# VH-VL binders against L-aspartate semialdehyde sulfurtransferase iron-sulfur subunit: the designs that were tried, part 22

Target 1, 131 residues: L-aspartate semialdehyde sulfurtransferase iron-sulfur subunit, of Methanocaldococcus jannaschii (q57563)
Amino acid sequence: MRKRVYYWTDSEHINKPVISDTILNTGVKINILKAKVEPQEAFLILELFGSKETIEKALNYLSKFGEVEEISKVIKRDLEKCVHCGCCITQCPINVIYMDEDYNVVFKEEDCVGCKNCLKACPFKAIEIFE
Short names: E, the ipSAE of ESMFold2; O, the ipSAE of OpenDDE; V2, 0.75 times the mean of E and O plus 0.25 times the DockQ between their complexes.

## First folded at step 14 (VH-VL; framework fv_clesrovimab)

Design r1 (from t7 with heavy chain E61Y; at its last look DockQ between E and O 0.65; V2 from the best seeds 0.00; counts 0 for: pae E 3.3 > 2)
Fold by OpenDDE, look of step 14:
Structure r1 (fold): chain C 131 residues (1-131), chain A 125 residues (1-125), chain B 107 residues (1-107)
Amino acid sequence: as target 1 above (131 residues)
Amino acid sequence: EVQLVESGGGLVRPGRSLRLSCTVSGFTFDDYAMSWVRQAPGKGLEWISFIDSKAYGGTTYYAASVKGRFTISRDDSKNIAYLQMNSLKTEDTAVYYCARDTYGSGYEIDYFDYWGQGTTVTVSS
Amino acid sequence: DIQMTQSPSSLSASVGDRVTITCRTSQGISSYLAWYQQKPGKAPKLLIFKASRLQSGVPSRFSGSGSGTVFTLTISSLQPEDFAAYYCQQYNDYPITFGQGTRLEIK
C-alpha cells in the first residue's frame, strides 16, 4: 500500500534522523518526493510504502517529531472553469504543472502528489480535491 | 445511481485472448480506482487486478495468478475499465466482476462498495 | 500473502437465530477488514467495512467486530433474506485476499 503525507518539523528535531528512524523502527519504506530544509524548519512530502498497519505505525512515529498531514489522492481540474492563467504552476512543489506551447496549463497527473497547493492558488476555483 | 456493467465474457480455448469491459455510470469514473475480482464455479472470491485513478498515478496491481498475462486499463473518456486477458488457462474459468474501490481511508486501495453483475469467462479445450 | 480463514465453512440456522461467523487472518491487519454478502447468481454486496462500520443501507441486525487477527460478523436475528454466502476481505496489504466463504443455509 502507498500513502502520501506532508511532514513538518521544527528546529528541535531538524537535526534528528527522523525519517531513517521511522524506517528502522516500523519497517516502512519512504520515498521523499519533496524536501525543503531551512535552518529552523523542514517541510517534506513523503510517500510511505507498506501495509496499512505499518504505515499507521510510521505516521504515529513521525507525529512524535513533527506534524503530519494526509495528502488528498485525487486532484481534478475543471476545464470549463480553468482559464489557463498559470497561477497554479508556481505553487506546485514538484513542478508537475507547466504551460505548453499553446499557453495551456498542463498537469502531469501521474506525478501529482495531491498537495492541494494548486487548489489554493486557483483564483477561479477550477481545481477540485477528492479524498 | 452507481452502476457497473461487465461485458465481453464467453467461451474460449486455452491460449486464446479475451478482453472484458466494465462500463460505469452514476459517478465520476476518473475519481475512483477500479478492481477486477473473479469467482470460479462453486468457489470463493479472488482479487486479480487493480487500477488507480489517473490523478494518483494510474498505478496497476495484479495477483500472482494473472500477472504477466492480464492487463488492466481504463478509458476515462468512455467510463470504461478493461481487462485484457491473454494466454488464458482452464483455471481462469470464472465469473469476472468489476468493482469500485473506495478512498475512504486515504489509501490507494480499500474495500469494494459497488460491484457489477459479472461476466462469465469459460476456458475449455 | 495474508491468508483468510472463515469458520464455519457452512452452517444451518433458523429465522430469528443469532448467527456469528469468524474470520481469522494469518497476520495482523488492524481493522482493515470488510464483510460481503453474496446470494446465488448475484454479485457480492458490501455489509461491513473497517471491521465494524455498517455500510449504508445495510440492516442494523448486521454487525462486525474484532481487530488484529480475529474478526466476527454477527446477525442478531436472522431473517429469511439473510441466507447466503458471506466473505471476509482484508485490505491491509497487497494482494487483496478473501476468506473462503461461509454458506448460511436454512435449517
Scores: ipSAE 0.704, ipTM 0.896, lowest interface PAE 0.6, mean pLDDT 91
Fold by ESMFold2, look of step 14:
Structure r1 (fold): chain C 131 residues (1-131), chain A 125 residues (1-125), chain B 107 residues (1-107)
Amino acid sequence: as target 1 above (131 residues)
Amino acid sequence: EVQLVESGGGLVRPGRSLRLSCTVSGFTFDDYAMSWVRQAPGKGLEWISFIDSKAYGGTTYYAASVKGRFTISRDDSKNIAYLQMNSLKTEDTAVYYCARDTYGSGYEIDYFDYWGQGTTVTVSS
Amino acid sequence: DIQMTQSPSSLSASVGDRVTITCRTSQGISSYLAWYQQKPGKAPKLLIFKASRLQSGVPSRFSGSGSGTVFTLTISSLQPEDFAAYYCQQYNDYPITFGQGTRLEIK
């Protein structure tokens, strides 16, 4: 099983090895999809792997040292409305959207984290959110 | 009315292939994950395959008993889920159900709220 | 793989009886457990999810409890339509697995 979350830390906990301790305490596997680290705070996009029980233990541990927000938004592209303009490509922070050699915009939806930046960029409203 | 209707079952010799279809109606298929579950004669239920909605990545999973031989797929434009069954064995003889997964936990697979009535596959010489 | 063991494997009871069926798991599954009813020649029907939550349209005489490795399905005041097979299912981890089933028959 896998789950993606946003994770924020503050100045009190920024210098603690929270990711390492979480892995050691729970046995969860963690992939860091994005990290923005400042001297007084950090923002991470994490992907957790394990059983549902293991992931829940890991999220509980992480929440002791920062804020966790689950990523549950569901995005798809309407291919009838999409004209392959490419406006969305630069808005994807994890490179889920790219242009192939035939000038078609390719959307690797399984890797999407639901940030919505691409939705705002599409002039034809070809990108939808499912709730 | 949520409906799931399996088709494509029948009698087939070992080593042959068969493709099952699950035609759905009464809901927005694009938004839902689907599973195949089978039940051998006189036995219990065995989950065999799962395909997520494309909005959650369209990932697939297989039970060890069928991995490498069976392929799950979906055609969202036609509201059909498929199970391609290759290299069939006598142990694959069962009623095959398609089932709709729920979405509420934020995980890939949960439990099954709607089931088809099943299609029978018999693999024998 | 998480093995699921139901007890009893079969049970005879009368209309009006209270029945409990137990599902034991080989590993902890938190509360990620569902219960299904299956009548002969029919597909399974979801009764309970998340160990204790009733699916819409399921009579309140059905209830579930448990967490971790031991779970129960209780049917109070059995009705004629309740004579069927019952299966538990875990959805904590892959592969998804079911119990072997409990057949509930008329005494």
Scores: ipSAE 0.302, ipTM 0.712, lowest interface PAE 3.3, mean pLDDT 85
ESMFold2 (binder alone), look of step 14: mean pLDDT 91; pTM 0.938

Design r2 (from t7 with heavy chain A55V; at its last look DockQ between E and O 0.37; V2 from the best seeds 0.00; counts 0 for: pae E 7.3 > 2)
Fold by OpenDDE, look of step 14:
Structure r2 (fold): chain C 131 residues (1-131), chain A 125 residues (1-125), chain B 107 residues (1-107)
Amino acid sequence: as target 1 above (131 residues)
Amino acid sequence: EVQLVESGGGLVRPGRSLRLSCTVSGFTFDDYAMSWVRQAPGKGLEWISFIDSKVYGGTTEYAASVKGRFTISRDDSKNIAYLQMNSLKTEDTAVYYCARDTYGSGYEIDYFDYWGQGTTVTVSS
Amino acid sequence: DIQMTQSPSSLSASVGDRVTITCRTSQGISSYLAWYQQKPGKAPKLLIFKASRLQSGVPSRFSGSGSGTVFTLTISSLQPEDFAAYYCQQYNDYPITFGQGTRLEIK
């Protein structure tokens, strides 16, 4: 089984091998899909592999050292399918999707947390799984 | 009303190929994962294949008994899931059910809340 | 693979009886267990998911319990339409596996 999550940790745990400890303590495999590490905080998108039970144990372990939020998939926008309708903009919980002066939808992928709201909102199915 | 209808079953010789279809209606097909489960005559249920929704990556999984021989796929534009069965064996004889997977746990595969009526595949020399 | 063992493989009961079927797993599966009912010539029908959650439309006489490696399906008062085969299924890990089934027959 596979599950993706957003993981956030603060300065207290930034220097701790939390990911490695999670793997060693639970047996889960973790793929880091995205990492934004700052001096005082880190934001990661993690892909966990294992049984559901194992993954749950891993998530519980991670939650002791940071915040965990379930995410379906990491996404990207298919520019060939996007018609810049803007339907995705209002569904972005962190407002990283906007229209520019030319009325083109702009997606700040570097700030994306992968919540997949925009994918669900896209009537043209222009938002796709990033692999 | 959710409906799943299997088709494509029949009598084939060992080594031959057969493609099953599962036509669905009554729900947004591309939002759901699908599985194939078979049941040999007088036997229990055996899960054989899974395909996730495209929204969730479209990943596939197979039971060891069919891996390398069977291929699960889907056409979301037609609301159809397929099971391509190659190199069929006598032990593949069974009623084949397509089933809708749930995402209640937020994982790839869960339990099966809706089933088709099944299509019979008989492999005999 | 996770082995699923149901007990009994078959049992006879009368209408009104309390019936319990057990499903044991070779390893812990948390609560990721489902129960199905299957009548002859028909597709399985989902009864219980997540070990104890009743599927919509299923009579309240059906209940599920258990966690880890031992699970039970209980029919509080057997009805004529309940005579069928019952299967447990784990969805904790691939491959998905079912119990061998339990035939519930009329005494």
Scores: ipSAE 0.627, ipTM 0.856, lowest interface PAE 0.7, mean pLDDT 91
Fold by ESMFold2, look of step 14:
Structure r2 (fold): chain C 131 residues (1-131), chain A 125 residues (1-125), chain B 107 residues (1-107)
Amino acid sequence: as target 1 above (131 residues)
Amino acid sequence: EVQLVESGGGLVRPGRSLRLSCTVSGFTFDDYAMSWVRQAPGKGLEWISFIDSKVYGGTTEYAASVKGRFTISRDDSKNIAYLQMNSLKTEDTAVYYCARDTYGSGYEIDYFDYWGQGTTVTVSS
Amino acid sequence: DIQMTQSPSSLSASVGDRVTITCRTSQGISSYLAWYQQKPGKAPKLLIFKASRLQSGVPSRFSGSGSGTVFTLTISSLQPEDFAAYYCQQYNDYPITFGQGTRLEIK
């Protein structure tokens, strides 16, 4: 079983070994898909592996030291509205949006984790959520 | 109305291949994971394969009994899930159901809220 | 692999009876258990999920209980349409596994 989540840790917990302690206390396996770590906070995209019970325990433990948000939304681009401006490229924390050789903005929608950063960055509102 | 319709079953000799199709309607297919579950004559249910939504990574899982011989895939533009069955054995004789995963986390198999009517595969010499 | 054992394997009962089917697991699965009904020649139908939650459209005479390793499906007042096979399924860990089934027959 696997599950992907966003994880934010705050200033009270930034110097704690939260990922290591989670693994040691629950037995979950964790892959870090993306990390942005600052001296006062961290943003992570985590992929957890284990039984559903193990993942549940791991998410509960993580939530004691930061905020967890499950990745569950489908994001699609409306090609009628998209003008390939590129504003969304730098807002994607896992780099599934890029500019090709013909200067078209390309979304690897199958790799998207649904964080919504690109949604608010698009000045033409070409990115939609389909729940 | 949610509908799942399997096709492609038939009689085949051991060692041959078949491809099963599951055509879906009544829901947004690309949001859902799909599984294949089989039932041998007079026997219980056996989960055999899973494919996630491509939006959530398109990952696959297989039961040990079919791993390496069967391949699950999907074509979201046609609303079809496929099960390619290679190197068929007599033990693969069963009714094959496609089933929809219940909720859109996109990364794991849960329980199955909608099932097709099944298609029969018979493998005999 | 998580082994699922149902008891009884079959039973006979009359319309109006209260019946109980038990599903035992070889290791703990929390509440990640579902129950299905299957009539001859038909696909399974979901009855219960998360051990005790009734699927939409399923009659209230069906109920589920249990957690950990022992789970029960109860039919409070058996109706003619309830004569079928019943299966439990765990979804706590891979591989997904089903019980061997319980046949409920008319007496």
Scores: ipSAE 0.024, ipTM 0.648, lowest interface PAE 7.3, mean pLDDT 84
ESMFold2 (binder alone), look of step 14: mean pLDDT 91; pTM 0.938

Design r3 (from t7 with heavy chain A55K; at its last look DockQ between E and O 0.66; V2 from the best seeds 0.00; counts 0 for: pae E 3.2 > 2)
Fold by ESMFold2, look of step 14:
Structure r3 (fold): chain C 131 residues (1-131), chain A 125 residues (1-125), chain B 107 residues (1-107)
Amino acid sequence: as target 1 above (131 residues)
Amino acid sequence: EVQLVESGGGLVRPGRSLRLSCTVSGFTFDDYAMSWVRQAPGKGLEWISFIDSKKYGGTTEYAASVKGRFTISRDDSKNIAYLQMNSLKTEDTAVYYCARDTYGSGYEIDYFDYWGQGTTVTVSS
Amino acid sequence: DIQMTQSPSSLSASVGDRVTITCRTSQGISSYLAWYQQKPGKAPKLLIFKASRLQSGVPSRFSGSGSGTVFTLTISSLQPEDFAAYYCQQYNDYPITFGQGTRLEIK
């Protein structure tokens, strides 16, 4: 079984070997799909492998030292509502949303991991998520 | 409304091949994983195969009883899932159901919230 | 593979009875268990998921409980339409497996 999650750690916990300890304590396998580490915070996109019970134990452990958000499978943009305002661009932690030379907002949907940040940022509610 | 309709069942001799189709409607097929589950006459349910959405890599899994003989696939443009069944054995005689997995769980397979009515495959000499 | 054993294999009961069906697993599955009802000639229908959560549209007389390796499905007051086979399913790990089924017949 596999599960993708967004994991955020602030400076208070960034010095702990949380990923290593999670693997050692639970036996979960972890693939890091994306990492963005700053002096005050770290953002990770993790892919966990194991039985669902093992993944659940791993997520519980990770939650002690940071915030875990489960990533939805599908995000789509409603082109009737989108006005290409660009509010979503800075909210994408993996930079799959950008503005092209013609000032159109472009989504690289194939690279999207479903973190929902762009959905929260759209003032026209043009971004949909399928649960 | 959500609908799953299986087709392609029939009577076939051992060693031959058969392709089952599952035509879906009432939901965005591209977003969902799909499974095949079979039921031999008078017997219980057996999970056979699974295919995830292409957005999550389109990964497949098979039960040991069919691995190497059956191939699951999907055509998202037609809203159809397929089960190619090669080298059929009499033990493959069953009603074959397609089933929709839950959406958005973060796992490739969970439980099955919608089922088709099934198509019967009979393998006999 | 996680083996699923249901008991009893068959059961006869009267309308109004409280009935229970047990599903035992060969290893722990946390709460990743579902229950299905299958009427003769029909496809299975989801009743319970995550061991105890009732699927929408399922009558409240159905309930599920358990975790780990022992799970139960309870029908608090049996109705004539509850004549069916019942199956448990684990979804903790591959391969997905079902119990052998319990046939419930109304006297």
Scores: ipSAE 0.311, ipTM 0.712, lowest interface PAE 3.2, mean pLDDT 86
Fold by OpenDDE, look of step 14:
Structure r3 (fold): chain C 131 residues (1-131), chain A 125 residues (1-125), chain B 107 residues (1-107)
Amino acid sequence: as target 1 above (131 residues)
Amino acid sequence: EVQLVESGGGLVRPGRSLRLSCTVSGFTFDDYAMSWVRQAPGKGLEWISFIDSKKYGGTTEYAASVKGRFTISRDDSKNIAYLQMNSLKTEDTAVYYCARDTYGSGYEIDYFDYWGQGTTVTVSS
Amino acid sequence: DIQMTQSPSSLSASVGDRVTITCRTSQGISSYLAWYQQKPGKAPKLLIFKASRLQSGVPSRFSGSGSGTVFTLTISSLQPEDFAAYYCQQYNDYPITFGQGTRLEIK
């Protein structure tokens, strides 16, 4: 099984090997899809592999050291509301949103991690999340 | 109304191939993962294959009993899921159901909330 | 693979009876268990998911309980339409596996 989550931690825990400890304590495998580490905080997109039970244990462990947000499985863009402004592009942490030659916003959906950044960034509320 | 309709079943000899189709309606097909589950005559249910939505990588999984012989696929433009069955064996004889996977738990596979009526595949010499 | 064992494999009961079917797993699956009802010549119907959550449209006489490795499906008062086969299914990990089934027959 695979589950993707957004993980955030503050300066209190930034120096702790939380990811490694999570792996060692639960048996989950973690792929770090994105990491943004600042002096006072860190933002990570994690991909967890294992049984649902194992993943659940890992998420519970992670939550002790930071905030965990489940990533939505389904994201849709309402083409009637989208004006291709591109606001979502810069907010994508893994750069799977781009502008094509016709100045249309394009999503590489197969690579989307469902972090919801684009949803928050959309001034037209053209992005919908389904969980 | 959600509806799944299997087709393509029939009588074939061992070693032959058959392709099953599952036509869906009543929901946004490309938002959902699909599975095939079969049931041999007088026996229980056996999960055999899974295909995720393309939006999430379109990953596929197979039971050991069919791995290397069966291929699951989907055509989102037609709202159809397929099961290509090659090198068929007598033990593949069963009613084949297509089922919709749920995303309620946020995982790639879950339980099956909707099932087709099934299509019968008989492999006999 | 996670082995699923239902008990009993078959049972006879009368209308109005309280019926309990048990599903045991070879390893812990938390609450990632579903129950299905199947009538002859028909596709399975989802009854319970997440061990205890009743699927929409399913009568309240059906209930599920348990976690870890032991789960139960209970029919509080058996109705004529409840005579069928029942299957438990785990979705904790690949491969998805089902119990061997329980056939509920009329006494």
Scores: ipSAE 0.699, ipTM 0.889, lowest interface PAE 0.6, mean pLDDT 91
ESMFold2 (binder alone), look of step 14: mean pLDDT 91; pTM 0.938

Design r4 (from t7 with light chain K50R; at its last look DockQ between E and O 0.52; V2 from the best seeds 0.00; counts 0 for: pae E 6.3 > 2)
Fold by ESMFold2, look of step 14:
Structure r4 (fold): chain C 131 residues (1-131), chain A 125 residues (1-125), chain B 107 residues (1-107)
Amino acid sequence: as target 1 above (131 residues)
Amino acid sequence: EVQLVESGGGLVRPGRSLRLSCTVSGFTFDDYAMSWVRQAPGKGLEWISFIDSKAYGGTTEYAASVKGRFTISRDDSKNIAYLQMNSLKTEDTAVYYCARDTYGSGYEIDYFDYWGQGTTVTVSS
Amino acid sequence: DIQMTQSPSSLSASVGDRVTITCRTSQGISSYLAWYQQKPGKAPKLLIFRASRLQSGVPSRFSGSGSGTVFTLTISSLQPEDFAAYYCQQYNDYPITFGQGTRLEIK
């Protein structure tokens, strides 16, 4: 089984071998899809492989040393409600939302990892999650 | 309304091939993973294969009993999932169901909320 | 592979009875367990997911419990339409596996 998450670590934990210790402690396999590492913080997109129970244990361990946000496949934009205000653009950590030359907000949905930050930000509730 | 309809079953001799189709409607097929589950006469359920959405990589998995002989695929433009069954054996005799996975869990496969009516495959000489 | 064993394999009961079906797993699956009902000649129907969550449209007389390796499906007051086969399914790890089934017959 596999699951994708965002992972942020702060200045208290940036110099700890958290990924290595997670693998050794739980047996989960981890692939890093994106990494942005700075002197005082790190942002990662992780893909975890294992049984669902193993992945849960790994996420619990990771959460002790940073913030974990799960990624869903279920984000759609309702074009009848969207007014192209652009509030969601800054909330996308992988920059798949942008404004074109006609001032229309464009989602590259095929690149979306489902973090749901844009859902929270839309003042017109044009972005939905489906179960 | 959500509908899944299997077709392509029939009587076939061992060693031959058969292709099953699962035609779907009432939901956005492109976003869902699909599985095939079979049930031999008078027996329980056996999961045999799944295919994920192409947007999430289109990955496939197979039960050991069919790996190397069966191939799952999908045509999103037609709303059809396929199961190509090669080198059929008498133990492949079963009702074959296609089933829709739950959407948005963050895993490839969970449990099956909608099932087709099934199509019967009989492998006999 | 995670082996799933249901008990009993079959039982007879009367309308109004409380019925309990148990599913045991060969290794821990947390709560990644679903229950299905299957009537003769029909496809399975989802009843319970995540061990204890009732699927929409399923009567409240059905309930599920358990975690880890032992799980229970309970029908609190059996109705005539409940006579069917019942299957548990784990979805913790590949391959996806089902229990062997429990047939519930009218007494």
Scores: ipSAE 0.464, ipTM 0.787, lowest interface PAE 2.0, mean pLDDT 86
Fold by OpenDDE, look of step 15:
Structure r4 (fold): chain C 131 residues (1-131), chain A 125 residues (1-125), chain B 107 residues (1-107)
Amino acid sequence: as target 1 above (131 residues)
Amino acid sequence: EVQLVESGGGLVRPGRSLRLSCTVSGFTFDDYAMSWVRQAPGKGLEWISFIDSKAYGGTTEYAASVKGRFTISRDDSKNIAYLQMNSLKTEDTAVYYCARDTYGSGYEIDYFDYWGQGTTVTVSS
Amino acid sequence: DIQMTQSPSSLSASVGDRVTITCRTSQGISSYLAWYQQKPGKAPKLLIFRASRLQSGVPSRFSGSGSGTVFTLTISSLQPEDFAAYYCQQYNDYPITFGQGTRLEIK
């Protein structure tokens, strides 16, 4: 099983190996999809792998050292509203939106992390987020 | 009312292919993951495949017994889930059920709250 | 894979009896267990999820309990329509697995 979450840490815990400790203490595997580290705080997008029991143990552990929030999952693009303007492309932090050779906007929805950047960037409101 | 209706079952020889369909109604299909579960004659239930909703990545999973031979897919525009079965074996003889997965725990797959009545697949020489 | 073992495989009981079916797992699954009822020629019907939560529309005489590796389905007072096969299912990890089933027959 897999689960994606947002994770925030503050200055108190930023110097602690929380991710590594979580892995070692629970047996979960964690893929860091996104990391933004500032001097006083860090923002991470984490993908956890394991049984549901293991993942829940890991999330509980993470919550002791930071804030966990579940991700709303993947986007859906309304092709009737989309004019392929490309405004969403530059806003995708993991580059899963691109133009093809025909200048059509293409979404690799299976790789979406649900950050909602593209939703906000779309002037035609052609993008929906499923929560 | 939630309804799931399987079709496409029949008698085939080993090595042949068959495609099953599961037509759903009474709920927003593209919001739900779907699974196929089979039951050999006089035997228990066996989960064989899962497909997530597109909104959750549309990922697929397979039991070891069918992996590499069966392919699960879905057409959200038609409210249909499919099971393409290739290289069929006598051991694949069973009633095949499609079932709706729940997201009660926020994970990919949970329990099955709605089932179709099943379609029978018989593989025999 | 997580092996599911139900006990007994079959049992005979009378209307009004209290019946208990046990499901044991080869490893811990927390509370990620469901129970199903299946009558001959019919699809399985969900009875219990999350080990102890009763599915909507299921009679209150059905109950589930347990956590970890041992789970039980209990019918407090057996009714004529309850004679069927029962299956436990774990959804803690892939692959999803079912118990071998328990046949509840009329004595």
Scores: ipSAE 0.705, ipTM 0.891, lowest interface PAE 0.6, mean pLDDT 91
ESMFold2 (binder alone), look of step 14: mean pLDDT 91; pTM 0.934
OpenDDE, look of step 14: ipSAE 0.689; ipTM 0.883
ESMFold2, look of step 15: ipSAE 0.038; ipTM 0.656
ESMFold2 (binder alone), look of step 15: mean pLDDT 91; pTM 0.933

